# Ledger of designs, part 25: VHH binders against Isthmin-1 (ism1)

Target 1, 164 residues: Isthmin-1 (ism1), of Danio rerio (Zebrafish) (Brachydanio rerio) (q5ege1r286to449)
Amino acid sequence: LFGVDTDSCERWMNCKSEFLKKYMSKVATDLPSCPCFYPTEVAYSTADVHDANTKRNFRWKDASGPKEKLEIYKPTARYCIRSMLTLESTTLAAQHCCYDDSMKLITRGKGAGTPNLISTEFSADLHYKVDILPWIICKGDWSRYNHARPPNNGQKCAENPQDE
Key: E = the ipSAE of ESMFold2; O = the ipSAE of OpenDDE; V2 = 0.75 times the mean of E and O plus 0.25 times the DockQ between their complexes.

## First folded at step 12 (VHH; framework vhh_brivekimig_d4)

Design k09 (from k08 with Y57S F104S Y105S; at its last look DockQ between E and O 0.46; V2 from the best seeds 0.00; counts 0 for: pae E 5.9 > 2, unsure alone 61.6 < 65)
Fold by OpenDDE, look of step 12:
Structure k09 (fold): chain B 164 residues (1-164), chain A 122 residues (1-122)
Amino acid sequence: as target 1 above (164 residues)
Amino acid sequence: EVQLVESGGGVVQPGGSLRLSCAASGFTFSSYAMSWVRQAPGKGPEWVSAISESGSSTYYADSVKGRFTISRDNSKNTLYLQMNSLRPEDTALYYCTKDISAFSSDEKFDYSSQGTLVTVSS
């Protein structure tokens, strides 16, 4: 299917699985949009935020802890959050949003969060295989990774950074 | 060699119930989240339900939520799917999977099993 010079990252990026396509489509409709600013409540507990696009409330959890290894995977992010699964969830996915030192959403670049197809609440191991391993396979090439997993900016937050 | 063997399928009337089983071998069952996937005639595969490694977390497609219950017995290396209030649209081949292939770069879903047929008809 792919040329002999196509690496594993390219194969991942160009995956034509119908199952995955349908799943990702459902993820896109299931997940909330990233808040434009870091909801500071998550620093102490969780935060409930209304999502205008889906007209539903979502609960968010901080994802900035050491185990997230932001220095590796999101080197320009200061804070990250993930949406939490609920009984209303129709996928296993979680929205992932990252923010700079000013608590502003990073909308693109190496520090931008991207949707997790598998929430860590469901399976940390599967999350690693499905969401993290491809990043590794792409050798940390965030540009290629983000192409396959575009960062969310459903609330049309200010582009950040502007020069990325 | 990884083996997944589904059973429990059959013919039932609308509103009926079935319980599917999946016997797993050839891998550490308790280390993998498991899922049920189904494929109806003329349709692509549909994710039905999933359960975490320990069984502490379960999730369902909206089409089966409230009707199906996924469970597992790690001591028996077995995955289950209790299907209640069955509908004609539930007619499909049902497969159990450890989901890796579904999210891989493969173009086709690798069921790696024969599946079990569920037919719901009056």
Scores: ipSAE 0.248, ipTM 0.628, lowest interface PAE 2.2, mean pLDDT 90
Fold by ESMFold2, look of step 12:
Structure k09 (fold): chain B 164 residues (1-164), chain A 122 residues (1-122)
Amino acid sequence: as target 1 above (164 residues)
Amino acid sequence: EVQLVESGGGVVQPGGSLRLSCAASGFTFSSYAMSWVRQAPGKGPEWVSAISESGSSTYYADSVKGRFTISRDNSKNTLYLQMNSLRPEDTALYYCTKDISAFSSDEKFDYSSQGTLVTVSS
């Protein structure tokens, strides 16, 4: 590991791959914005949720189950959702949104969801390598992780938590 | 002892077609998403296409979308890339891989095989 920096988290944060830059730009364009409130229908099944910016409905599923390990990865979140892949999807990505006990979108901080560059519907193992391992490499430092993978708030939901 | 052996490359004219194959051994092929990566002389690697474990989901880089088709046959442990409407800029060494490591960091791809050469020239 010679050269500029031996900090693995810093190296990950400073990714300069042209492929990854283009892919992340496409992800930011193509994914739906997070709903400002947890859509309670997802607790029973998948749900169509209207995306105001694109005026289209997107299908979402619950992402709050034990395999999500929210107590580790999103410690202030009570509920999370992921957008579902369709035959019309242009990336492997899924939007990921997390909500507090009052079912309000967490827009920043350690409980905020961040887009998955690889949907768990495509491959759980690749999702782990691409989206989870960097968080582990950064030793759970959510502020560094969220700098590289900003939480979505395209609907301009109220800031939550307000004090940070 | 993971082994990936690419074949099906060759020389074609612009607008031509080729079908690449990747024979896999030393791991449970059906348990891994697979991808194609290419590298032209003097350029960095480009992630071309990927396919899920079951083959039900696919990804294509914008540069090849609509022209290339990835597929797999889990009973034969074989990955395929059908390449149509080939262009001179598709000239490269093509590799298959099970890792898609370009998404996990901006580090160089680990070339564990020799690849198969595709040359598009008139």
Scores: ipSAE 0.082, ipTM 0.498, lowest interface PAE 5.9, mean pLDDT 82
ESMFold2 (binder alone), look of step 12: mean pLDDT 76; pTM 0.759

Design k10 (from k08 with I100M; at its last look DockQ between E and O 0.84; V2 from the best seeds 0.79)
Fold by ESMFold2, look of step 12:
Structure k10 (fold): chain B 164 residues (1-164), chain A 122 residues (1-122)
Amino acid sequence: as target 1 above (164 residues)
Amino acid sequence: EVQLVESGGGVVQPGGSLRLSCAASGFTFSSYAMSWVRQAPGKGPEWVSAISESGSYTYYADSVKGRFTISRDNSKNTLYLQMNSLRPEDTALYYCTKDMSAFFYDEKFDYSSQGTLVTVSS
């Protein structure tokens, strides 16, 4: 109670919310897999990319601009993208994918993208509270954050960075 | 001071319809995504529906999708929930809120109003 010393990051990682568990399950089935290579057309507009696992087309937009603060949140990424919400979306989530300087998907580590549970298209404020604040309370510990929000590699892209 | 006032609840037969309203004051309504939350007797709160600031994007729980329609009128600072094909399972106290982040954490939902009661019985 008064004397309980609990790490706030650990509390977030071990959240017991029944709603969150069900929502995360829907996110895993709702979102497209990250493309293995940065679709360069997003630099000028949006890109349509076919997702083999769901057999649907998804639109993607660039997420590399200054407001993304990649030097803080994804320090080894050069480019990032987010999937766009559609009328078919069953959650408010957006897939988030980050790429190295060679435009290859970062599949693990501090530069890997992680799913946003709340798309910035729906609400920037709610996105901040649900997706950004946990990273901040974990003091930027990407390993702990990524354990709770695993980077997507459903397309089985080449491991990057390579293990050995 | 932030105030949210729900209305439009009542007693209805299964298959019936109701339209709920939420009048907002004390904050810039058009700057917030809004949600409907319900609480059935003896249960915790359930997130029913949400709508983005402009109204361009909506969300529905699976239990209500296709039957309920959320909307907003930013010029009147009012949120709406059109409920069709009502079922006994929809019986609950309905609240509106401007902040649903508590559902993504193990935090208590802050009730700021009395809500509006919907009873569906034959």
Scores: ipSAE 0.656, ipTM 0.845, lowest interface PAE 1.3, mean pLDDT 88
Fold by OpenDDE, look of step 12:
Structure k10 (fold): chain B 164 residues (1-164), chain A 122 residues (1-122)
Amino acid sequence: as target 1 above (164 residues)
Amino acid sequence: EVQLVESGGGVVQPGGSLRLSCAASGFTFSSYAMSWVRQAPGKGPEWVSAISESGSYTYYADSVKGRFTISRDNSKNTLYLQMNSLRPEDTALYYCTKDMSAFFYDEKFDYSSQGTLVTVSS
């Protein structure tokens, strides 16, 4: 897939796919902003949350279960949520937000959620290839990964943590 | 051996309709999201449409939204694309695929199947 003598992570980061560029632009407008606090309702079901930026309601589901492997991919995150696909969705993307033990949004660092270009609702396989595999390729370097996939803080939540 | 065989292409006038089929074998069809990709003369590949494993979720490119409908029959290992209100710019070779990851990387799309030709002209 990637050359032996080339940093595969850098290749991924520097991808110049025209589709990806356009898709990312659509994702930016398609996805809701992360709530500043973990919507506790998702612990038992799904939660509907109004997104002020898009002026639309979005449904969120918990993404903190064992299959999410937060201890690996989002260390320091206690809770995570994903937005659900809707009929109004123009992409297959899902917003991904992670929160600390105080249920506050992690806005930066290794525990911060990042937009999923492919919702797990659509395809777990494609999600893995498009969203998870790059993380692996970058050897878990959250700094590089987050550079390419910036965490969302559309609600202008307090920076968390402050020292990362 | 993974095999994907497209069919249903042909020549139609603008405003006409076609229904494409993709017969899949060599893998568990129902375990994969499926997509249609097309390549027009002189252009790069375009991701036309996609459908989730169960068919609950679909995706359409802006260029075909409202005109094309993707569906699947997992019992028949078949993917479909109903194309209505066809336009000359829909002229292309159409492929089905179970992997669209190449569009998200700096990689070439794998045209491993023969595709089916759709020609829209007056």
Scores: ipSAE 0.900, ipTM 0.948, lowest interface PAE 0.5, mean pLDDT 95
ESMFold2 (binder alone), look of step 12: mean pLDDT 79; pTM 0.801

Design k11 (from k08 with A102Q; at its last fold request DockQ between E and O 0.77; V2 from the best seeds 0.83)
Fold by OpenDDE, fold request of step 18:
Structure k11 (fold): chain B 164 residues (1-164), chain A 122 residues (1-122)
Amino acid sequence: as target 1 above (164 residues)
Amino acid sequence: EVQLVESGGGVVQPGGSLRLSCAASGFTFSSYAMSWVRQAPGKGPEWVSAISESGSYTYYADSVKGRFTISRDNSKNTLYLQMNSLRPEDTALYYCTKDISQFFYDEKFDYSSQGTLVTVSS
């Protein structure tokens, strides 16, 4: 996908796509903030959570299953959740939040969830190409990946872990 | 080999309607989200609309919201785009694709098909 003579990860991080820029702006306003604690209701079905920042209700589903391969992509996360698409969504993005063993939001580091620009509900294939492939291209360098895709902490949850 | 063949383009007056079709072959159509991309003269490609595998979710560019409707028939391996209230600025070559990931990268859009021309003029 990227040139051989340039760090593909850096190229991705510094993407100059005008579409991406606009899309990311929409994603920032379209997605709910991560709950500070894992909504345990998602373990049984889905959880409806009011987002104070957007003043809208969002439905969340668990994203901790084997298919998510957390041991690879979020090695310090015990639980992860993903917001569900709505008919009112202006993008195909989904918020992705991950939590530690104490069900506390991971706000930074290699275990922190990051917004998915393409929800798995829309397309697993495109999600892979747009959200997962860059992680692979960056060879699992979460620091660089998270720089380009900052974890959400819109609820101003306690920093976790304390030391990055 | 993946093959996508667009049809349904033509010349219409402003306010008119057209329905585009895309016949897909060479892959499991029902396993992929599909999109319409258009290329207007002198402009870059625009991601117009998209539809999930099952059709449960759709996406529209702001420029076409409320006017265009994307749909699919998986039994026929066909993607559709109903275009209403057409405007001169909708004039473009329209392409269907199963991969819009290039919009999220510094890559040029791969026009792997011929597209179908839509011309909106008085």
Scores: ipSAE 0.919, ipTM 0.960, lowest interface PAE 0.5, mean pLDDT 95
Fold by ESMFold2, fold request of step 18:
Structure k11 (fold): chain B 164 residues (1-164), chain A 122 residues (1-122)
Amino acid sequence: as target 1 above (164 residues)
Amino acid sequence: EVQLVESGGGVVQPGGSLRLSCAASGFTFSSYAMSWVRQAPGKGPEWVSAISESGSYTYYADSVKGRFTISRDNSKNTLYLQMNSLRPEDTALYYCTKDISQFFYDEKFDYSSQGTLVTVSS
């Protein structure tokens, strides 16, 4: 029994779609940078945070609830947030940021947030197929996944964790 | 059994308008984000527009933004695309879909319907 293709993760990582390249470029310019510290107001409501790079204010919502399954997808994260879609958005993407027990941004590794190409506000089903399924296809190999979907640290927050 | 039937295509002059419809059956229409995809002769498929389950969020490709309006009526299981200020480059077969996800992997679209033809010429 010999397979034709044994590494679906590698195929996903090496996609050469012109659409995807253009879309991801827009995502990089459209989304806010992750705040360096968890904005605690999101535990009670949404939080407005000014993003210096885009010169816009973004609203953030908590993304730490049980449906996020952080113990599976972001095992070292205690808190996560997701940016909300705005009228100024040029994509359906959402920034996704995760934080440790000390409320400091996780900038790399298995607990780091990664941008969602499709916001859960738009469609949970499409988000799953575009953002979650590749993680599953890669068998939870966060290093390969993060290479294709780099965690945001546009504010140049302190490296966390310091060693991996 | 999922079924999507597009209609409303035709021949129009540049600057004209058309309204496309997509009748859905065999699934819970209100539970899915819906998209329009078009394919022009000699080109690959293009994701034109999308709308969330409730209609609260929309997406438009740069090529159609400001000219096309996507909408839905969940009580009638119908998706719409109002196309204004039509240009010759809008000439294509137009399809609706409940699943655009494949486009993010290899820029391909699995055609399951006949689509509706829009021709814009002088």
Scores: ipSAE 0.779, ipTM 0.901, lowest interface PAE 0.8, mean pLDDT 89
ESMFold2, look of step 12: ipSAE 0.744; ipTM 0.887
ESMFold2 (binder alone), look of step 12: mean pLDDT 81; pTM 0.812
OpenDDE, look of step 12: ipSAE 0.911; ipTM 0.956
ESMFold2, look of step 16: ipSAE 0.728; ipTM 0.878
ESMFold2 (binder alone), look of step 16: mean pLDDT 81; pTM 0.817
OpenDDE, look of step 16: ipSAE 0.905; ipTM 0.953
ESMFold2, fold request of step 18: ipSAE 0.756, 0.725; ipTM 0.891, 0.871
ESMFold2 (binder alone), fold request of step 18: mean pLDDT 82, 82, 81; pTM 0.819, 0.820, 0.818
OpenDDE, fold request of step 18: ipSAE 0.918, 0.917; ipTM 0.960, 0.959

Design k12 (from k08 with Y105W; at its last look DockQ between E and O 0.82; V2 from the best seeds 0.82)
Fold by ESMFold2, look of step 12:
Structure k12 (fold): chain B 164 residues (1-164), chain A 122 residues (1-122)
Amino acid sequence: as target 1 above (164 residues)
Amino acid sequence: EVQLVESGGGVVQPGGSLRLSCAASGFTFSSYAMSWVRQAPGKGPEWVSAISESGSYTYYADSVKGRFTISRDNSKNTLYLQMNSLRPEDTALYYCTKDISAFFWDEKFDYSSQGTLVTVSS
């Protein structure tokens, strides 16, 4: 068996779009850092959390329901949250954070959240095509996905132990 | 069959205004986020603006923010782009679309319409 040309996952990972490069740079500066602990009030409403880096308050919504399909997309996560869009938003992105059974931020691995380049508040269809489909095309290879879409730990929360 | 028909383009001097319209048919317009994409001569397509299905959220490229306003009327299946303070670099063929995912994959944009030409010159 000899080598094959680029597959769909490799093509996605190696995207050289100047648009995407600039867009992700704006996402990195515009989005809040993930809270180190799951804010339990999101189970019943939204949570307001101050983000020290941007000096702004962000509202967060639960992202743990059945539609999220965590057993497929974030298999070691028990809870997830997503930041809500605001009038100050300069992209359509949303921060996405996932938490273990102890409600501590998962900072790497198959359960770690990654920024959504298109918020589900804006369009579930575009979110699927831009953020979910690459995970599917890459067959859930979290190491490749996380390389292209790094999990946020701007608050320098305690690193989770290696999952083995 | 999905159909999108742009109109409202024309020739205008720098600093002028135009309002583009996009008439949609063949799909449930109110169920889709909509976008404007433009292609200037000799350049690739640029995602200019987007609006969520209800109109509650909008997006603007830095090049047009503060000058362009996207809106929609779901009862008329129509998308709009109000363009103010037009500049020569806004000269382009303008298209509406319900799918901008190609920009995130560095794929060729699939133009499903004729577009409407905007020319900003003296």
Scores: ipSAE 0.721, ipTM 0.880, lowest interface PAE 1.0, mean pLDDT 88
Fold by OpenDDE, look of step 12:
Structure k12 (fold): chain B 164 residues (1-164), chain A 122 residues (1-122)
Amino acid sequence: as target 1 above (164 residues)
Amino acid sequence: EVQLVESGGGVVQPGGSLRLSCAASGFTFSSYAMSWVRQAPGKGPEWVSAISESGSYTYYADSVKGRFTISRDNSKNTLYLQMNSLRPEDTALYYCTKDISAFFWDEKFDYSSQGTLVTVSS
């Protein structure tokens, strides 16, 4: 699909799929906002958090384990969490939030979580193809990746980091 | 060699029902989420429905919600699509697939299988 002479990352960023456009719109309304602080309960189990924007409760799970390879994909993040799919979910997406050593939301930069269009709960394989592979194709250029997949800060948490 | 063979299509009147099946072979069926994709005449492919590996999670396009039900039997390597309250706009070739990434990349969908034709007409 991606030619040798073509910037594959640019092709991904410039994707004009009507499906994707519609899907992304649904994801925006379907997913909870990132909590401003790491819900410590997820370290032991899952955490239920009320989302003020959607006025719904969402369950979160920790996503900081070795499988997540945070050292590669989210350098500077110490903790990450994902929202869990519910019966009310209209998409297969999951919110992805990452936090620094002080358990504060990373709102920008290379350590910021970004919405997963395919939850790992649904399919690790498809998650990889849809959410991880673009990062790889963009050669880990978080700036370009985050442009296409903006980190969530729906709770208007403090900017973090300030200078990145 | 991955093989997916769809069946169950046919001609039905509006309001009718059909049940599609997809027989999978050549890969570990239970290790993959499966999907139904359809292509109507003159239209591009549409991601109709999906089901996770274990069947715990499902997805439906808005166009089929409440009418279609996806299921799977991993012991039989078979994917199903129960289609109720069929409408003329459901007329299409229906394909099963283990990869719907093309929809997210704006790639051409791989019609590697023959599909099964569903025709809804009065």
Scores: ipSAE 0.912, ipTM 0.957, lowest interface PAE 0.5, mean pLDDT 95
ESMFold2 (binder alone), look of step 12: mean pLDDT 79; pTM 0.796

Design k13 (from k08 with A33V; at its last look DockQ between E and O 0.69; V2 from the best seeds 0.77)
Fold by OpenDDE, look of step 13:
Structure k13 (fold): chain B 164 residues (1-164), chain A 122 residues (1-122)
Amino acid sequence: as target 1 above (164 residues)
Amino acid sequence: EVQLVESGGGVVQPGGSLRLSCAASGFTFSSYVMSWVRQAPGKGPEWVSAISESGSYTYYADSVKGRFTISRDNSKNTLYLQMNSLRPEDTALYYCTKDISAFFYDEKFDYSSQGTLVTVSS
């Protein structure tokens, strides 16, 4: 399957792990959709938001702090948030959503958030190995990364221009 | 040198219970997510359970939810797996590991330890 000219990023993109396939399927059904606008209350604490698709309430936390290094990993994003783990969670995943200066969801491009397979609440180190390292392996090629990890737009929010 | 030594395996009847232990050395135990992985005859490895560094968060495979409980004692560098309501399909070699990243990549799981055998049969 992998040619002699296939780089490490391509290998990651074409991962055939059965666990990963099943896990990704669970993540898709387990996580809330991204709010179309940045819930401003997360700037002070956390925000409870009803998710229409799952008919459940989810708690969100701000993920815009310096430790997130948005200037590197999400260079066009101004704000980001992550969903918090709950007792009902069937995975260790967290939804990750990023927003522009107008607090509008970035639905595609280098600034778009993507589901974290490992929530930072569970482990920052494992999150790095599973979610951040592939980005590095792909040398920050968001197009290839997002092919394997598509940004969420479950609420059918307005899409940002394709040039972003 | 990193060492992980599993113990507590044995033969039990369906519905029985076992408690596995894993003694860790050669690394800062409290700095790592610890996991149990099992391999049944003729099957690939299965990620059974995980516990965060502090023990505040746990993960279970669907196949063991409600029956297995993972815990850790960082002061003793020991990981535990309480297994209740055991089933024949739980028969496997059980391994302790500080790295489960292989499950998220096209990588083989590193069986760096001997594991402990759990056999559930009538």
Scores: ipSAE 0.901, ipTM 0.950, lowest interface PAE 0.5, mean pLDDT 95
Fold by ESMFold2, look of step 12:
Structure k13 (fold): chain B 164 residues (1-164), chain A 122 residues (1-122)
Amino acid sequence: as target 1 above (164 residues)
Amino acid sequence: EVQLVESGGGVVQPGGSLRLSCAASGFTFSSYVMSWVRQAPGKGPEWVSAISESGSYTYYADSVKGRFTISRDNSKNTLYLQMNSLRPEDTALYYCTKDISAFFYDEKFDYSSQGTLVTVSS
């Protein structure tokens, strides 16, 4: 018997939506680059950080609380942050950055943050459908997920983790 | 069960205005992001606008930004689209939806309602 067996994660990775292509291009140009070190003031309030590449200031909010479930979604990360939406935002996206115990940006691997196409500020439910469900469908395979949603390192922070 | 009913379409001249309404029932309206999607004859669906559950955040496609205004009244379970400075290219069937996630996947839009026709002609 000759049949077809299609990987749901592969279908998501190979999405050909023209809307999505244009949207992701806007996300890449409009979101700030991740700071190379966790901005510690975010632990008690928001942090205002200048982004040299876009020449704009962005507010960042801690994304490390229990609802983030870092032990599941970013298992080597100790801290994460998200950029906040502004009146100047051209997408609904948020930059997402994760950091190790030394507060250094994780630039690759299972703990690296990846851009959220839908900010949790706009809608937690839509964020889940667009950003979380694909990770679940891919069974937590960070290499496939990160291929479709590359971690940001626009500031060219030191590679972390180093090759082991 | 879930029901969305669009209204307010019609024929207008270029530069005119229309206000679309979408009456919602069968679900907790205030718990959903609501969106407007339009489809011109022979073209695919276009996501034109969205509004967050509380109404605090909005999204507009580049083609309509500055001309269209989305709003919602959660006490009346109603979504609105104020369309100003209308152009011939705005001619389409307009649909409201509680689920825009399909645009982020390689999936066809589910046209579960009738829509309301907007025609912009001289």
Scores: ipSAE 0.760, ipTM 0.891, lowest interface PAE 0.9, mean pLDDT 89
ESMFold2 (binder alone), look of step 12: mean pLDDT 83; pTM 0.833
OpenDDE, look of step 12: ipSAE 0.900; ipTM 0.948
ESMFold2, look of step 13: ipSAE 0.696; ipTM 0.862
ESMFold2 (binder alone), look of step 13: mean pLDDT 82; pTM 0.829

